# VHH binders against p49116, part 4

Target 1, 238 residues: p49116
Amino acid sequence: EGPLLSDTHVTFKLTMPSPMPEYLNVHYICESASRLLFLSMHWARSIPAFQALGQDCNTSLVRACWNELFTLGLAQCAQVMSLSTILAAIVNHLQNSIQEDKLSGDRIKQVMEHIWKLQEFCNSMAKLDIDGYEYAYLKAIVLFSPDHPGLTSTSQIEKFQEKAQMELQDYVQKTYSEDTYRLARILVRLPALRLMSSNITEELFFTGLIGNVSIDSIIPYILKMETAEYNGQITGAS

## First folded at step 24 (VHH)

Design j3
Fold by ESMFold2, fold request of step 26:
Structure j3 (fold): chain B 238 residues (1-238), chain A 123 residues (1-123)
Amino acid sequence: as target 1 above (238 residues)
Amino acid sequence: EVQLVESGGGLVQPGGSLRLSCAASGFTFDDYAMGWFRQAPGQEREFVALITWSGGVTRYSSSAKGRFTISRDNAKNTVYLQMNSLKPEDTGVYFCAADRYGLELWYEEYDHWGQGTQVTVSS
């Protein structure tokens, strides 16, 4: 059947809006996040196994896992994005909203707990020095998750996930032969992704874009976009 | 009005254990991330551990990870630090601190601080 992923699926290069402004406003954060989202969707759509599932299944699968893919993308691109600076800017905005009494205490706690979880996830991935091949397989494992509600073809999705897991194991054993527990350490990071809230991710990274719609509602349109439209959204060119 | 009162410090031998407690009053405990910091003689205060209001997030310094466990009891407005496998470099004054909504991502200026409790690890 051949490999689940090829070398073209390992390349994942995020380009940031340039130059980085002195103050990271909502527009810069949203543009940066949008580039990552479209890069992630383009990556998923390019996988032959994903294409084989059909358009309805593709939409259902991405709706279920886009936040996990986005979060893996944040971790992979944290240095390029200056994610720590983006999070600091978001917290500064939150502090202003708190001083102006614009947010409930319960909402603030939800948002800050999510930020702490995100920061811990990204730090743990950086400490493991996860490489581009490992990220590609982790994204595939997350993408082909058969246990999400409403999915069809779950048996085939599970087989693709197993193939991603086997290819990751083979890669890690070959490339990191002296690190017996590397695969286990990598895989135990994945459950944290299910704890990430798509609602809070939208509020943190997409408030300037979304308005009255959610990422969930635009997934079918993103998956149908022509390559030229993707390239414009990924690079910010118009 | 706001108080953080640490207890449980003392003298222990290397390899020993201590359990620190911090009783909080005068603020809404459930809105705060709680942290432990320490200051060795002649050194700057350093981060040890934190726990969010729900207990859903914990964070540890590299020196504490694997040996220390932070926990909290919101019904008693108390945060704990279980310290195992203590080493001489763990010696110092341990401070309880409170950060409203967990806004201090960089462990710099928490809203409330306790007086500290002395921990000494020596043969």
Scores: ipSAE 0.477, ipTM 0.803, lowest interface PAE 2.2, mean pLDDT 88
Fold by OpenDDE, fold request of step 26:
Structure j3 (fold): chain B 238 residues (1-238), chain A 123 residues (1-123)
Amino acid sequence: as target 1 above (238 residues)
Amino acid sequence: EVQLVESGGGLVQPGGSLRLSCAASGFTFDDYAMGWFRQAPGQEREFVALITWSGGVTRYSSSAKGRFTISRDNAKNTVYLQMNSLKPEDTGVYFCAADRYGLELWYEEYDHWGQGTQVTVSS
């Protein structure tokens, strides 16, 4: 039995839509987010352990953790995405909605707080200078979380999570031997992901989806796509 | 009439500290997130810090983080900015601002502004 992740799972290259417009409209934001989402799911599918869980379990698992996985992706791809610019654009759109009185005060506060949480999380990850291997293992730990309600094969999921954690530990110990507490610092960031609303994330990043489809409804279809289709979605060539 | 009045600015040496205050009147203070902005000569106004309605959440610019602390006293309708380890690049006019929703990325969208207080960090 080999490792959970290999070097091939470390690569996580997001290609942004081009050209980047002067004004980041909802379509650009949605397309960028969609590419990240597809990349994340494609990454998950590239893991043999993930495939071993079966289609139904995979669907349930991704439905449960897609927001966390997506958020880690945002952090990892923050520079490539110009995340700060995207968030600024989102806030700008939100401001327009506020002016048009389309949202309740409480909802506005929730959305703004969510944006702040996202920004803070990404900033914290940047500050920690998380590398590609660490991100891969963190994503695996998030992906193979057995504590979501309604999951099947929780024992197997737990084993995979433990394996991811062990591999991360070994990697950090080997690569950052001078930083005794790096592993702990990295892992303690994960709880922040659970405080973020998937609904708000979907609203902020995916409002421009054709037909106003939900992420939950799209996940099964994405997971059934062939590798070529994934690549097409990642590059926007399809 | 809405009023935001800043105070506490002045001349300080590098490494020194200042505490700014902003007294608010003419509106329901606890209904607004409060922010501090600054503007150096010849530069654009920039975000420094934000504190939400009840003080539960604070946000800081990269430059301010670790050195500045924003706080508020809703009973006194006052927001504060404790500035430690001041640097020459911190020199500028500091503005207090009120926003219903705390839109830190867009200072021009804030609802109310003070006249500003001068902070000069120089040896």
Scores: ipSAE 0.374, ipTM 0.724, lowest interface PAE 1.8, mean pLDDT 91
Fold by ESMFold2, last read:
Structure j3 (fold): chain B 238 residues (1-238), chain A 123 residues (1-123)
Amino acid sequence: as target 1 above (238 residues)
Amino acid sequence: EVQLVESGGGLVQPGGSLRLSCAASGFTFDDYAMGWFRQAPGQEREFVALITWSGGVTRYSSSAKGRFTISRDNAKNTVYLQMNSLKPEDTGVYFCAADRYGLELWYEEYDHWGQGTQVTVSS
């Protein structure tokens, strides 16, 4: 029992590949995104409530929500990542693919609309000035979502989500007592995460993965990694 | 070739409203993000609003947000700008933009200009 998250779960330090190239290429974008993905998975694995659910439930839970966690991570780290620069580079690379007739018109529209929705989401979070505690609890609410198909132990997952919601409420009321509607404004941002497509996220940020393997297929391996392996993937040293 | 005809401008009092229209032809309208820019006398053109092919995404400049609404009717190949609570600084020539797949409007940039439609907000 005790709080769902502690102060150690608020720390979310992303470091970018160095040196930054003059032109952002697919390798830089994929390395940056991979660091964020592994940081996000390391964060999730460190939560006692997550650890308590067991390996099969953990794998199912992360496969269902990894894109939403990743998107929250993008919003939280948008300045450190220079996300607007990364998205501009992605749009430039997309222009080249269109000139080479590599994508259908429907796919181009889906991808561009996703990029705009992603930017809008990150901008809305920045305008709300979401702090590290609030991000940690929002990620926990997203992680412990009981309504994804195929999950087991949904009653326990729901209890953890309710606990994350209550602890967020307590934090916001104590820290931002003069802003009566802050909690509501923060929570209404979450539905936009369900509109984000995991396969488009993979195309935008992870096209450099060997064999173009989907993220959800490697999640069991990511969750089983030793701490030293995580640190290597998060920092890009290996 | 893309052809865009702006209309609906005119003289209006501060606090008033106008609805601009832009009729489009010569292209597959449903593949295009549509937008509005304006140019005040002696100033550079500036972005006002955009809307994607589906209408699912809109973006507004800080000066337009909350007062202007962009919309589109794909059956009529037309984009609209409803302008409410007009101010004297909204005076200028308004130009519509059509950008296939929205690749340039992503940067709020565009360089193919027609005649535009004059909006004048004056007491």
Scores: ipSAE 0.475, ipTM 0.788, lowest interface PAE 2.2, mean pLDDT 87
Fold by ESMFold2, last read:
Structure j3 (fold): chain B 238 residues (1-238), chain A 123 residues (1-123)
Amino acid sequence: as target 1 above (238 residues)
Amino acid sequence: EVQLVESGGGLVQPGGSLRLSCAASGFTFDDYAMGWFRQAPGQEREFVALITWSGGVTRYSSSAKGRFTISRDNAKNTVYLQMNSLKPEDTGVYFCAADRYGLELWYEEYDHWGQGTQVTVSS
């Protein structure tokens, strides 16, 4: 059959809340992160191979990998989001909590190590100048991971992942023919994504979500959201 | 009282190696990210390397990457900088610094600094 991804799956344009506040606050950070999360989930939903796996499998896959997709999105959109400024604001909030003795030393260290790892990942991706096609295939490789416990259709998921890997290889060889080792440099970045904690990502970027509901629990609702409904949220917030 | 004491500096030929040590006391070493900085005559102090409390994250300047290795021994409250393939441009005073919880993402205001150890690379 045809390619796993088409050119429409390469487009990944994040629009930020407007206007920019005088100082970055929890509300601006959470709205910005929510837009990236919705964009990432609807990107996954738009893929015919993903649609073919069925609703239960779709939900299971996204629950297993949303943090990795979100982190790839942060790296891809770091300039548009002013991610370095967002991370500085988050660290300032942590400093206040430390001064007020509200967090254990162990938790502070967990959070800060996560921030350092995120910054390292984003910097490494920027240094490699990863393009939009490469990001799309990396996201597909992460999305179609057959190794997650509780998945059905793992044979088909594995076939889709292999197809994403093959198409990335073909793209890189055609587009960057002068750089024999580019594919290897790109693929060795993926293990760092498994080091990212979804719990800490929620704390850093999604503080104050309604009803103390985790990202895991809202994923089925995001995947069912109609395109017009999603566009209304993005348009109204931009 | 907080102390950071660097050692292991000296004169070395280009292409040679040195291992710097920094012994820490007076604070909970395991709560701190540790860094190395250097300052050449007439230049501003610049970042060389850092390592988090667990050793799980290391970061290097562009000039150090591939040649220098930062490590730490939390049982001995000591951080090390193994410097290989040294160049004349590496000449300067090397300072050990400590950053509680690694809060200084941009290497600006580390909490504690050592007095420094001289490294001179000349033929």
Scores: ipSAE 0.518, ipTM 0.819, lowest interface PAE 2.0, mean pLDDT 87
Fold by OpenDDE, fold request of step 26:
Structure j3 (fold): chain B 238 residues (1-238), chain A 123 residues (1-123)
Amino acid sequence: as target 1 above (238 residues)
Amino acid sequence: EVQLVESGGGLVQPGGSLRLSCAASGFTFDDYAMGWFRQAPGQEREFVALITWSGGVTRYSSSAKGRFTISRDNAKNTVYLQMNSLKPEDTGVYFCAADRYGLELWYEEYDHWGQGTQVTVSS
């Protein structure tokens, strides 16, 4: 069997809506997030191992890990996205909601803590100066996690995760040979992803989706979306 | 009356340590995230550290990370800032602040502020 990932899987270029408005409204945030989500899902879809799991299994897999995958994407694309500005805008919108007394105190705390965790995670990744290959492998490790409930083909998923880990190890050893503990420093960041609520992420970034559609419910459609449709979304979106 | 009273500041040599305390009164301490800010001479007030309501999350400025530790004791209505490996550039007035929502991005919107305590790092 060949490698899990190829150079084609390293490319992860997010195109932001243009122009960036002076005021980042909910629509801009949602559009930006949606593009990242689509990019992340289509990235996963482009992996032969992912395809080999079958539609039901890979859909379940993405449903289980989309938040983590998305978060890694945020970290990876933080500069391009101006993530700090987006988060500031989100907080500002939240503040408005708070002033309108739409949220409970406990909910506010939960949401704010989530934002801080998210920002901290992304900052930590930036500090580590994670490169495109490392992100690709990290995303693969997160994607092929066999420990989510309800998954089928867990043995195969585990095998793919192991391959991702091994390839990451090899890459880090080769590329950063002088930094003996780089791999460990990178991997120990992954648990933080599991502490982040998918529901809160969805609320923060994807509020305004047509109707009360959940990310969970649209994942199958995203995965089936043609590349042309995705490209159309990117080019057609303002 | 809402009051935040900082203490623990002083003169210290480079590489030294200080522990700042901020005693809060006049409001429900547990309902507020607590932060530390500082203002160097001729500079704007800047974020140093934040701790959430229960202490579940801590945030630090890039300059503070690895050297400073924020903590709180809700039973004592006190927030602390342990500062290690102090540098001359850490010199300034350190302010304790309380925010119901911990909005570190907008220090101007913090609900309550202390009067500050002077920290001077000099050889």
Scores: ipSAE 0.290, ipTM 0.682, lowest interface PAE 1.9, mean pLDDT 90

Design j3
Fold by ESMFold2, look of step 24:
Structure j3 (fold): chain B 238 residues (1-238), chain A 123 residues (1-123)
Amino acid sequence: as target 1 above (238 residues)
Amino acid sequence: EVQLVESGGGLVQPGGSLRLSCAASGFTFDDYAMGWFRQAPGQEREFVALITWSGGVTRYSSSAKGRFTISRDNAKNTVYLQMNSLKPEDTGVYFCAADRYGLELWYEEYDHWGQGTQVTVSS
């Protein structure tokens, strides 16, 4: 009953760690990425339709799509984050590992192709000038994907996804009435998200090249956090 | 011995098409992002197109997008540039370049360069 998302779900404000270091390091990158991850999880948890699915289904959905939500967040917040500078710093750190022969050629190619795919995705979204309402609906379409293996309540998830698609269509037609192909142009960006590897995202943004952080394992705990604790993680307040 | 050898340039009328080829030897072609650049008389060399080792990502300059298509054949160690709807402003020497692992995107200094092939668009 009623709209899937309200205006409160359009707000998506990322606060960067303070102060910004003179030279970007792994700690700054990881803290920035962690804030975005928690902001994305808080956003998903705040949706009444998501709340209605139950904890087991919520965990399964987020495990399946967290990287896609994170990647949409990167694109949406690319200017605030100075994402191109962060990616350049990541490549510089990777270059040092290459010069020290710490990585196989196959791994280097896998990681670099992921970085190129991410940069191209973010560039394509920027060229379309995707607004906050459009991002919110795209995230909802990605979140309520019934196609993931092992899901229960797939008919209900499918109905929520269809509702997100309808609301996006209505918004685009109302707001961009003279751009008849805008909806199609936006929706065709979504398949690129499935090309993003969650394991590589973890290694680039959440752990060192040798590190062992698994976002999949912490998702149940993130989803159970109280709102005040979420806000502390999003803003870096202790 | 590292070699990048461009071919397929020539004289063509406006609106015409050309297909450039760049044959690579002396290095592991599958480790390299491949690019095309061009240099018009009296101007600096400018980016045209790039393709990753798998072909999974392509990038185009604003002037090339929609008219040019970069592709590669890793079995033949060759990268191609299909140029359609050619304009006089496309005139110049076209260079093939190789960027190991795509690392030089942020510094614009490619590891290897070809000698170039002339493309002239006029009537």
Scores: ipSAE 0.397, ipTM 0.760, lowest interface PAE 2.6, mean pLDDT 86
Fold by ESMFold2, fold request of step 26:
Structure j3 (fold): chain B 238 residues (1-238), chain A 123 residues (1-123)
Amino acid sequence: as target 1 above (238 residues)
Amino acid sequence: EVQLVESGGGLVQPGGSLRLSCAASGFTFDDYAMGWFRQAPGQEREFVALITWSGGVTRYSSSAKGRFTISRDNAKNTVYLQMNSLKPEDTGVYFCAADRYGLELWYEEYDHWGQGTQVTVSS
């Protein structure tokens, strides 16, 4: 049957909107986040095991895990997208809403706790110096999670997840043979992804240019969209 | 009147332990992330540890990780720093600080500061 992922699934190159403004506004942040989301979903779509599950299962699976894939993407691309600067800009925009009394104190705390958790996750991944192969397998483990409610074909999904876990283990043992605990340190970071709220991620990264649109509602469209069509939508051009 | 009052500092031998406390009053403690910072003589104040209002997020500097533990008791409006395996380079004045809603991502300009408590690690 062959490996779950090939070298084509290791490449994950995010291109940022150009030009980069001196002060990051909500439109730049939303466009940057949308590019990462598209890249993440099309990465998932390119996997033969994912394709084998069928279109309805694909949609259900991505709806269940898109925020986890997005968060892994943020960690992987933190440098190229200047995530620290984006988070600072988000907090500055949030401060305007706080000054104008547009948010409750409890909501502000909920949002800020999420930002701190996100920053800690990204910092921990950077500290481990996670490579592109490891990210690809971690994304696969997250994508093929059989324990989300409402999924069908959970037995097959579980088999794919186990295959991703075995391939990650083999890779780490071969590549990092002197680091006995590396696999364990990597895997213990994954539960934090389930703590990330998709609602808050939408508020932080997807307001502005796209408007108040739920990512869950557009996932079927994104999965069917060709790369050229998506680029046309974000540029407004052919 | 806003007050942050640190206590628990002192002189200890290398390898020893201290537990710092910071009692807060004059503000809504549960709206604040609480942090510990330290300042050695002639140096800029540096971040040591942070804990959010719920206790659900903690953060440590690289020098503190694994040796120090931050905690808080919201019923007592108090934040703590348990310092173990102390080294001479841990010597300095330790300040607690409060950051409303945790808005200071870079640990630079907290809203309220205590007067500090001296920690000296020496043979």
Scores: ipSAE 0.499, ipTM 0.811, lowest interface PAE 2.2, mean pLDDT 87

